# Designs tried in a protein design chat: miniprotein binders against a7ua95r516to809. Part 217

Target 1, 294 residues: a7ua95r516to809
Amino acid sequence: ASLSLLSISDLVPDLQFIFFWMSNAIEILYFIQQKSPAYMQTIELMDDKAGSKESLLSATISANEEAMTILEEVIMYTFQQCVYYITKTLYVVLPGLLDCNPFGTEPSSEQCRRAAGVCVCAVCVMPEAVRRVVSVFQTTSDLLQQYQVHSEIQSQMFAYLFFFTNVSLFNQLIDKGPARGWFQRSRVLQIQASVKILLDWAKGAGHNHLAQKFFAKFCSTVTILASPPQQLSQMSWKALCAEHPSLKPVQLHRILTQYQLMAELGPLPIWQPSSEDEAYIYRTVDLLESFENH
Key: E = the ipSAE of ESMFold2; O = the ipSAE of OpenDDE; V2 = 0.75 times the mean of E and O plus 0.25 times the DockQ between their complexes.

## First folded at step 12 (miniprotein)

Design yg7
Fold by ESMFold2-Fast, scan of step 12:
Structure yg7 (fold): chain B 294 residues (1-294), chain A 85 residues (1-85)
Amino acid sequence: as target 1 above (294 residues)
Amino acid sequence: DTSEELRKRILKLIIEALRLFAEALRLAREGNPEEAEELLKRAAELMTEAADIARELGDPYLIEYAELLLESVERMIERLERRLS
């Protein structure tokens, strides 16, 4: 049975239509950007016997500016529509990533068969929940490739999708983690392994730089929570801030508080914020990330 | 004079077709795909005219521009017709 209201497969026809519009607009914009400068030079070199060359040049410049404005609006709109559909699907499937166990087979998973009837699933480490997330990224990549969308726009698309994924996972972990048991060390290690599968996919797809940049906050969070107590207790607040610059002081403080509780290190904080950071932490409740970049 | 005036006319036709292309997208999004198709067909007519004038002038840039936009619009008409049926 379906575990979600709408899979990425259900959206493919709509996404294909939108990517098709986007691709056509990009092709026309690319033509103008690549061919127009040479055409302008051709006009400038024309014999101006009638005095009409300046008028044609002016008309060409105006037409190019208007065409580019129209095309950029179409590209932006179609880009936003694709992002909307893709992130809506991601939002539904991402929480499952925090609950899955990539170190073993999912409950009720089918066993792999080898010749001679022996069940071997040594390499079946991608849980269904992780597969759903990877499927969204792979389908997006396939569509961008199918419609020959310019590499710069492909990079912008994955930059936003990774940004969205990072924010969604971070917010889910911070907001719902205590009630769901996600701060338990064993669960954190499972989450870390699941995220590694996503990062490995991104690297294979040629987006390693974007993944490193946009997953930094969630990766820092998981790294801290997965640290052994003897290792983490050796670091000062200042050292932790320096090691994890993507985390705001209030976020780092909440993470360390949860870590202290789960590791049963006592009732008092071991890591003391600087006086400046402490003032900020007491003043703000802005734990969760915004889906707006800034 | 006349050839330069015709080049300006081609540019005006191209801009009008691009406006129709953008408006067709908005209409298709708003649930008016039949109107969107009509706008695209009008854009195709404008680009056919632009391409014909450009070929008569022998302007390679305007020929390629008009033909590219015509081909793009025709592909979109076909795609939209498939979605409607």
Scores: ipSAE 0.732, ipTM 0.939, lowest interface PAE 0.6, mean pLDDT 83

Design yg8
Fold by ESMFold2-Fast, scan of step 12:
Structure yg8 (fold): chain B 294 residues (1-294), chain A 85 residues (1-85)
Amino acid sequence: as target 1 above (294 residues)
Amino acid sequence: DTSEELRKRILKLIIEALRLFAEALRLAREGNPEEAEELLKRAAELMTEAADIARELGDPYLIEWAELLLESVERMIERLERRLS
């Protein structure tokens, strides 16, 4: 509907239809891959009394190759259609994750310390915004299971969805964070708790390795921003680069600059970039991540 | 027709049906489900012919392929009819 356009529930009938087509194409492709080798051997063992055995073999190879090409195009098209609708929904609901409070109320300093690893589940409330994001991932998982899509394709789907989510969250935090107050410590701790809910969902769904790989940039960003000033100020530029290899020098520099401003640290930079990295730091066009998987 | 010629005919029918299958998907996604349904019905007719020839030849691979594709397009026709009604 127009008012509920952004709900994953509204897209379920279209997604079911697309996954249904994908499943049918995969079944036919799998048949060819499994049965064709034995059939080719059968042709080779046929009586070649008319000299037409080689012609039939050639025609069969050509037909199998053309069929596989058509089916692979259908599978790719349906895969990209699903990705398009799912990521379009994610793009709209993801900003809410940066602007919600899983602790129910603004965290006190003591609640912030407890959220660091012991009592998060006891004080954490799943905000509607986080529930909407989890719902998108869960609905995708349910549809892949309903249509018995191969685990390899499921992994490719979630790899892309996690990649997209990471890029979207990172870009919004870096680009809009200063204006929205998202770099303030209390807000960063809320974001960290919300992201942990997504990562815990991914672990429960069997996608922990993919989540660790594709959320690395955003998780590094949030980890740096959530670090106490005393701890972070004791680390050199080289040490920070080594702990956060997913961040480009220009991205790390921007994050540290925002951290320095929000923590009200001195005007002189604590972290000195290497001479090799300095040239990249001032390239604003390399600051935001591309949605293209390079 | 020789059995080799008939097998080649079945392969051509299967490829034509797969092309119709792929085109029907694109039409359905572009808002032309009625036209998509007509292409799938054509694919079903081609696969019915292919399966009949394959059964006469006793070729289990071609029978199974034609029947699998026929079943797939029939399921898609049913799904499109639900969306239209």
Scores: ipSAE 0.743, ipTM 0.939, lowest interface PAE 0.6, mean pLDDT 83

Design yg9
Fold by ESMFold2-Fast, scan of step 12:
Structure yg9 (fold): chain B 294 residues (1-294), chain A 85 residues (1-85)
Amino acid sequence: as target 1 above (294 residues)
Amino acid sequence: DTSEELRKRILKLIIEALRLFAESLRLAREGNPEEAEELLKRAAELMTEAADIARELGDPYLIEFAELLLESVERMIERLERRLS
């Protein structure tokens, strides 16, 4: 908590500087894109001095192309720097989301002070772990708005941040979930509720389409784990794959196998793949997702 | 210089200023804000010259382009000066 809060505070001046440069470069680029075509036409309509007019037109085209290339490189550099700082901060705060309880009316031990055997709490809000993640996204949104960054660049940035968040959460849940107890039904429902808070924030911020697209894998995983085991065991492998196209067959199989193992609901029918299903499952080899994909 | 030659000169000044602008960002991010500020001041000088020529020509596009880039560069100089102080 202290580390993530300090990291956000420490990085805001650097992020403001980078967004300021990005905003200036974008403004110049869009000026060229918007005004240049009309200017080219005015050159063509100037008095006809054969060689000089065509030479000026050629020079203008060349200069505009070179200017756009330079500006695009500046925008890409600043974009990559912002993403680097923001995702580094996200990486620190994201694991907390898998351990918090958004259903509790009682706050965390840090927020709840006990006196004479009674728990006294000042305020109960969104779990602190979820609040820290939302704060990173909100700060990003605020900075993009403060520096009037064009909507297409905003969309690209949140697409990447949602992609990063999805991959990070998915990999942590698959890799560490069984050992951490995150596959237990009570924990899965807490995770699902925490994720809903993030998705609701994204919808409110105008990024619903991006959130639906880039959170699909983690959302499918949580949906499966939150499903009654009896319902899952009654579905064919083909039907399960059709319901969760964002998951690779090997990922879906790992989730189902571990969910059945961790289930605390008493005797359950055990889902078993056919020989044909098993061959299909092992057509994919990558269990964890790459951060470089997209 | 002919009107067309002066317009070509403005375009060359703009491109040189944009190259200085891009290089100054790299230097500022690599921990050389003093050198970055020097490059931005050179870009401002080039754009001041470009704006003056464009105004004499009465070319609205080149006037607006040079003035927009000059204003952007001057704002970035002010930002860097705050970092250095």
Scores: ipSAE 0.746, ipTM 0.941, lowest interface PAE 0.5, mean pLDDT 81

Design yz1
Fold by OpenDDE base, second read of step 13:
Structure yz1 (fold): chain B 294 residues (1-294), chain A 85 residues (1-85)
Amino acid sequence: as target 1 above (294 residues)
Amino acid sequence: DTSEELRKRILKLIIEASRLSAEASRLAREGNPEEAEELLKRAAELMTEAADIARELGDPSLIESAELLLESVERMIERLERRLS
């Protein structure tokens, strides 16, 4: 019950604290890494009073290694906490992206309504459901920049968030899509347009490569479903596998089966899985993506 | 204590303060704000000790880090107190 009302804005105070700790831990870690060699050299240059130098050097190395290990644990912990809270907000808003009609005159966001002027910014012209998703990512980006988090950690954060988003959207589409009519071409085109807005945002934020990589499975699914029957019916199973390598055989088979039902197509021999893939199309355990092992 | 031992002690204090602050945040969300405040106060004490040791070492970076973290914990206490009032 309480999670359904959780917005990213409600989490900002807690996230700010976690990001602050993470950033500081990273800074201290880099400081130790940069100063340790100079410190070791200083110890090495000291007059060797009978075995004290080696013991001091060993103790210093051990202390630095322990300190670095602990800081890495703090960084990992704070990173995981950030991801945990942000993904909770994504979990709430992502279903709205699949139901969104980006071509409709949805009223401007309440925030833009409160602004006395018609804001024509890219965010203000976004459908509300898309804007809510983008707001989570933008808030994350803003916090990472505000606390000057190292670019590698920023990239890892967005990689995970895009991964999570892809898994969530893909699983929802595959599992609930037929029942909710998301496989209807008109609905698919809406989803495709909504995802394009998100990808355009990611490109503008400097995360184009990550977005392309981690959204590949969902984008491939949407691309197949958005394809006209005249075009898709000319593509063989092998051609579709080659064009959409992110999809497992069982996933592609499910998508094509649901497409066939939706488009009222008769059996298409050219979509028949190869003898090599035939065993894999029945692996229902591989149908949905896992959130684990990322 | 060698300068290295002092640095190690600072780091241990920072880590423990971080753990306590995280637990405090959990407790506050679970409806135990009083216990959360106690943990934050303890975290602030640890960060104060860390800052003091950093000052003794004369390491500007560690001083700044400890002071910033202390300020963050203090701000959390203030926010929690405002919710309790």
Scores: ipSAE 0.016, ipTM 0.358, lowest interface PAE 6.5, mean pLDDT 83
Fold by ESMFold2-Fast, scan of step 12:
Structure yz1 (fold): chain B 294 residues (1-294), chain A 85 residues (1-85)
Amino acid sequence: as target 1 above (294 residues)
Amino acid sequence: DTSEELRKRILKLIIEASRLSAEASRLAREGNPEEAEELLKRAAELMTEAADIARELGDPSLIESAELLLESVERMIERLERRLS
């Protein structure tokens, strides 16, 4: 049995357990924070005839610091485990987004799935590959809501998931795109439409700001590749750099080279790097994004 | 023990049980379900003790929290046992 066959549905019981423990650890941390001042006040106000007051206060502070350190470690560990399970599932489903066609999809008789927050009852125009990605994000959102996880932690979770998705999609498009035909105009327009579905989901879920921030590189890439030749050929290298600041010079140069080839705009380079950027277009080590660097 | 000492004991038990459960989840995913099961059984023992103390203290919130945590750990043990057999 291959682990690559696992859907988000298969991981829900494990995720529920981890989210439950994470939520409880956060609650216990808040409980300690709320009770600590009252207990310290009790020690401070007691009659200290034996000189025990300072010892009790010191012991309380030490015990509180130790407990908080342990809880913070538990919270971080459970958060990392949630991210691990979710991103492992995303890694399997994300490549499909680059191969799917959201145009001309026939109506589906698929049952409405309320647990995932996706309804396909009336008309299904969402490709299965996009639905799988949305299902991962929706299930994550549902679990965070079910266990009443604090909004800041919810934001951190989706920040990382969007970051991971952006890096994964960008790297696959740049690295495998030429061999897979993903730079062909019809395929780019399909990719753009699929990405829009994903971004629309994020907006509806209240994560528009995070999506705009963490998808910037992939969105810039798709926007350039989907641009009409008439429009794009009128822009200088400097103008493109200014409009797409998330792209490194080597990345922008690779994208424009593929665009020129696929749009059949001629054999000579239309876009030439500025003198400042010329050296950086040869830094192939900077072509692909790292999952470690934000 | 005073009420304050009982509350501190409950918190220490819950913290340790949470740590063991988190570690068990990691071990189960890494392919060590037998070791994960041992950690979860230890967590269940600690949570049972915490629930007993919470009932003695009479705090409905702590009682409910401890019982829900115990049920969660017991369900994970059952799931691991099914995978092992």
Scores: ipSAE 0.000, ipTM 0.248, lowest interface PAE 11.2, mean pLDDT 75

Design yz2
Fold by ESMFold2-Fast, scan of step 12:
Structure yz2 (fold): chain B 294 residues (1-294), chain A 85 residues (1-85)
Amino acid sequence: as target 1 above (294 residues)
Amino acid sequence: DTSEELRKRISKLISEALRLFAEALRLAREGNPEEAEELLKRAAELMTEAADIARELGDPYLIEFAESLLESVERMIERLERRLS
């Protein structure tokens, strides 16, 4: 209930509340993890003339384990709530990234902004659709920084968001691409430029490694589709599989089939699957990615 | 009270306060912020007692633990009060 407004700006007060609770729980958990071992050692070194040291140690271990369990439950719940709200907003804005043109008119100073900075670019501008996606990631980053959430949790959150974005963009391109004309070369180059703006934002925000890891499938897809015909026609199926290990045989086959239809490459199958992959190129159940495989 | 008895009492107070902390979050998310605030105020009372006992013991770890949790709970009460107004 209650998410009628799916703009990230509309969710900020609710997200601030959830991040605030999460941050407080993380700080208490961190205190226990950092300070408890030394405290336990202090108990162990106490003069045990009354013969009660083992009882106190056992009670302290039990109490710390219970406290950590409760805090971990709070952190997990608030983390899942944040991911839910943020990904629900991403789901609404992501399709626009596939259908926008960053090669439009002469770039203005406003349109050339990336994350918190300004880039000097002669050709590429940040379309409104890309800005909406970047705004979701930037707002998430700002909230994590505002509430001083530990870097490990920040990394886990962006890993989830990048994973979700990759799956969403890949599935939309593969499923809707033929009807939307997204496999046409001019459209693929626009998509590639838009994705580069998003990846540049991630690099600037300190998440380059996560972006490279979790966007691999969509980046491989766009890279293949944007390849010049002269270059792609010289690559074997085996070479393409080696360069793009994130793609399943059915996914690679679908991408190459679309490429061949858009380029005038002749009637023969230029990219014949390897004998070991032939059984898998028509497994439609493996075509689209699952949002649950994290 | 022996130092052992006092330390066990502090642990019990902290555990109970943390359970109230977790339940208050659930109530606040379910649309019952007034009830959530009441649980947090109860948690603050328990932590105040824990801090007092910890200071009597002179145990730096337990003092810091109880005071940190109390401060966190009080900040959450203030946040809920601002949302309710």
Scores: ipSAE 0.548, ipTM 0.866, lowest interface PAE 1.6, mean pLDDT 83
Fold by OpenDDE base, second read of step 13:
Structure yz2 (fold): chain B 294 residues (1-294), chain A 85 residues (1-85)
Amino acid sequence: as target 1 above (294 residues)
Amino acid sequence: DTSEELRKRISKLISEALRLFAEALRLAREGNPEEAEELLKRAAELMTEAADIARELGDPYLIEFAESLLESVERMIERLERRLS
């Protein structure tokens, strides 16, 4: 009950607190990492008065190592907390993306309705379900920029969020898709259009490479399902494996089996797994993606 | 005190301040922001002392380090105070 009401806006005050702490810790850590070597060199060049130089150097090394360790722990902890809160909000809004009809006349966002003018901004023209997902990512991006978080940490955060999103969407599509009719061509085309909007946002935000990498499984699944029967029925198992290397044999086999059922194609010998893959198509434990492998 | 002893003292002060900073984060998360603020205030005192010693030594690295950490701690205090008001 309580999770369904959780919006990213409700978490902003807590996230701001965490991001502030994280940013400060990162700044101090980078300072030590960048300037400590030069400082140690200056100590090494000092006159050795009665062996005190070695003692000073040792003490400085130990102090810097301890400082870096503490800061790294703070950074890791705050990073994990951010990811935890953001992924909770994603968990709530992501199912809506699969049910979204981007071709329908969805009413404009309440915020844009209040503006007497038709706002034609990219966000205002987004379907509500897509906008909710994009809002989570945009809020995250805005907070990272506001607190001037180091670019590497930003990249790591988006990498994880895209990973989480891909796993969530992929697992939902594979598990619930047949029952919910998401494998129907018309519904797949809606999903494809919705995902394209998300990917276009990621590209505009400077995360194109990460998005392409981490959404590969979901995008491959949607691409196969969106393919016309006339085209897909001409592709061999080996060709499909080669074109969609992100999919495990068991995953590809499940997708094709459900496609056959949906399209009423009957058995297609050309989609028969190779002898090498035959053992793997029955590994149902590998069907769904794990959240733990990142 | 020899310059080396002073440098060791600065390093000790910095380490202690960072421990307090980390502990303050823990306390703030556990719902004890008042105790967190007190630890940060103590950390600020330590960093102020460290900065003063560093300035006396004329060591630019230690000055910048102590001042940067002090600024960070002060910003955190201000943020906690705003949250408590």
Scores: ipSAE 0.328, ipTM 0.773, lowest interface PAE 1.5, mean pLDDT 88

## First folded at step 14 (miniprotein)

Design dk1 (at its last fold request DockQ between E and O 0.94; V2 from the best seeds 0.82)
Fold by OpenDDE base, look of step 14:
Structure dk1 (fold): chain B 294 residues (1-294), chain A 80 residues (1-80)
Amino acid sequence: as target 1 above (294 residues)
Amino acid sequence: SMTYEVTIRTDNPEYLELIAFALRMLAKAMNLRVEEVRREGDTLRVRISGTPEQVEYYEELVELWLKKKGIDARVEVREV
């Protein structure tokens, strides 16, 4: 089946199965962790028949550790499967976010129209491309809540999904942006508005800190590109590095170079990299973000 | 060590696979040997080997876990 046809809704049954096992494995793990100390104490209180007690205790500790390891493996495996399916769906819908015009009149979602005519809920007023991305995150959130997955695992899941989203959007913008016209001010403002909607959703969902952290590179890029030429041309390389610490020197240099071309600005000495950064701006291997570094 | 059969009967057969998994993990964590796990309709049978005291504690843990999960099930233990 072409990746283009895969919706998050199509994956819900599979995800439900995985989340069910993940949640229950976590619960069993914590249950064992909670009950094991008391059980060990019962062994310790047994009559010592010729040193058999110490051997039994040691064997029980080892068996307990093995059980915990098995459960951790189940949790890790199910977590990875969830991430795999969800990121596959994100991969399909994320490109649409960069091409989205959030200022256009798009029809409300079909689901909200059926219930109340014209729904003015935050999701229904979203542009379709943004709504598709938000729907992936919302479905993930709903499933995590439905199966009462431990909060730490929920945080790790969203951290990874935001990381993935940032890397994907950043790399697409840097690589394809010039050719697609995404560096044009009008398009940048559209992208900025679309990302703001996503960040507002994340804030509403209780993931504001994670979103701010993991979207920092993409947001910094968009912020620079959205800046008026009059304002940005007054900022030195050092000032820009300090204001956007999430960007590597090679990334900042690329963004500024493309901005210069787009805005038809001549060479700006103020944007010249420092002598310290000069060696790093040519490290093209560091230009795009890696998915493996998480 | 003696061999015991733990029988779980539930009106929620959809949870039998989960119950089986949980019972295995609990037994393993207690260093109990699981000899056999059988499903017969709405009934799960688990054969374990251990001391009477271990099996008594195991039964209590199983009942506590089922209660925590909100699964209505009857637990029966017999020596085999």
Scores: ipSAE 0.813, ipTM 0.960, lowest interface PAE 0.5, mean pLDDT 91
Fold by ESMFold2, fold request of step 15:
Structure dk1 (fold): chain B 294 residues (1-294), chain A 80 residues (1-80)
Amino acid sequence: as target 1 above (294 residues)
Amino acid sequence: SMTYEVTIRTDNPEYLELIAFALRMLAKAMNLRVEEVRREGDTLRVRISGTPEQVEYYEELVELWLKKKGIDARVEVREV
């Protein structure tokens, strides 16, 4: 994709075209599904003078299934194209969530700053980095509603977008966190606040259940990193695994290692892995998440 | 089977490609062969092969789909 096509606003015309065809393919599919039984009944009620009724019915069932398969392929292709374009935009803006300070004193927009006496816009009161991510989700939601996309497809699209967001944020934190200072407590608290703003948007948009499900790994990571040392050091490895089942042993180990370093709790390991997990805490191949788990 | 020409005239010519797609999918779902699809300005002409009974049912489905979609169109069917 070109740099000019990475913003969500630049992609709206292409997304409108794709949503138009996706929504209409869905509607045609359901129309055929609704009308096919009555049509098949007309064949069943035919006078079978030539003994060809069963052959005609069988051929028509086969053709009907083929038509539905074609429509399902169009729906899948257009869905994949939508998520491809949207995630290209997300990929560009998501790292900013890890760098931002949501506790700043200035609104993210000069227009909102100058109109502070009457500005109640949620976009205007959030950090710019968070606003960029919210804008992608909000634009997606607006397009889905504009084209009246079936609610099941809307849910699947946001499930994938939240999954992608979780994987991207988690991988960036794990991979770049040491070099970027993202494991410092003050930065973790800033990251936690930024993620809360994003989760509040998802709740207000009616996607709370999807966000809770698909952000679990990143949220668990931030929750552990934000914990006070006295509280966290008293928890066993087994207790941490039970409270954070979304984290693999290698991931939990890495998070706790960075935590211990930043809290200056000495070089000796505080958290002892269970015997069954000890074989897995060094499996570097399992450290980062795959974008292809969907 | 016989060949029929379905003519669609619409006040919303921006929908003609969608209408062509829908007509192809509806015909396929009924096991009707689409022989030709032509656009002539604001008019779409679709040639299909089927029995008179199948084509009458097809015309009813096309008109019902257009109504459900809210597309203002005139549908004519002629044997050719």
Scores: ipSAE 0.786, ipTM 0.954, lowest interface PAE 0.5, mean pLDDT 86
ESMFold2, look of step 14: ipSAE 0.772; ipTM 0.953
ESMFold2 (binder alone), look of step 14: mean pLDDT 87; pTM 0.852
ESMFold2, fold request of step 15: ipSAE 0.779, 0.779; ipTM 0.954, 0.953
ESMFold2 (binder alone), fold request of step 15: mean pLDDT 87, 88, 88; pTM 0.854, 0.854, 0.855
OpenDDE base, fold request of step 15: ipSAE 0.779, 0.775, 0.774; ipTM 0.951, 0.950, 0.949

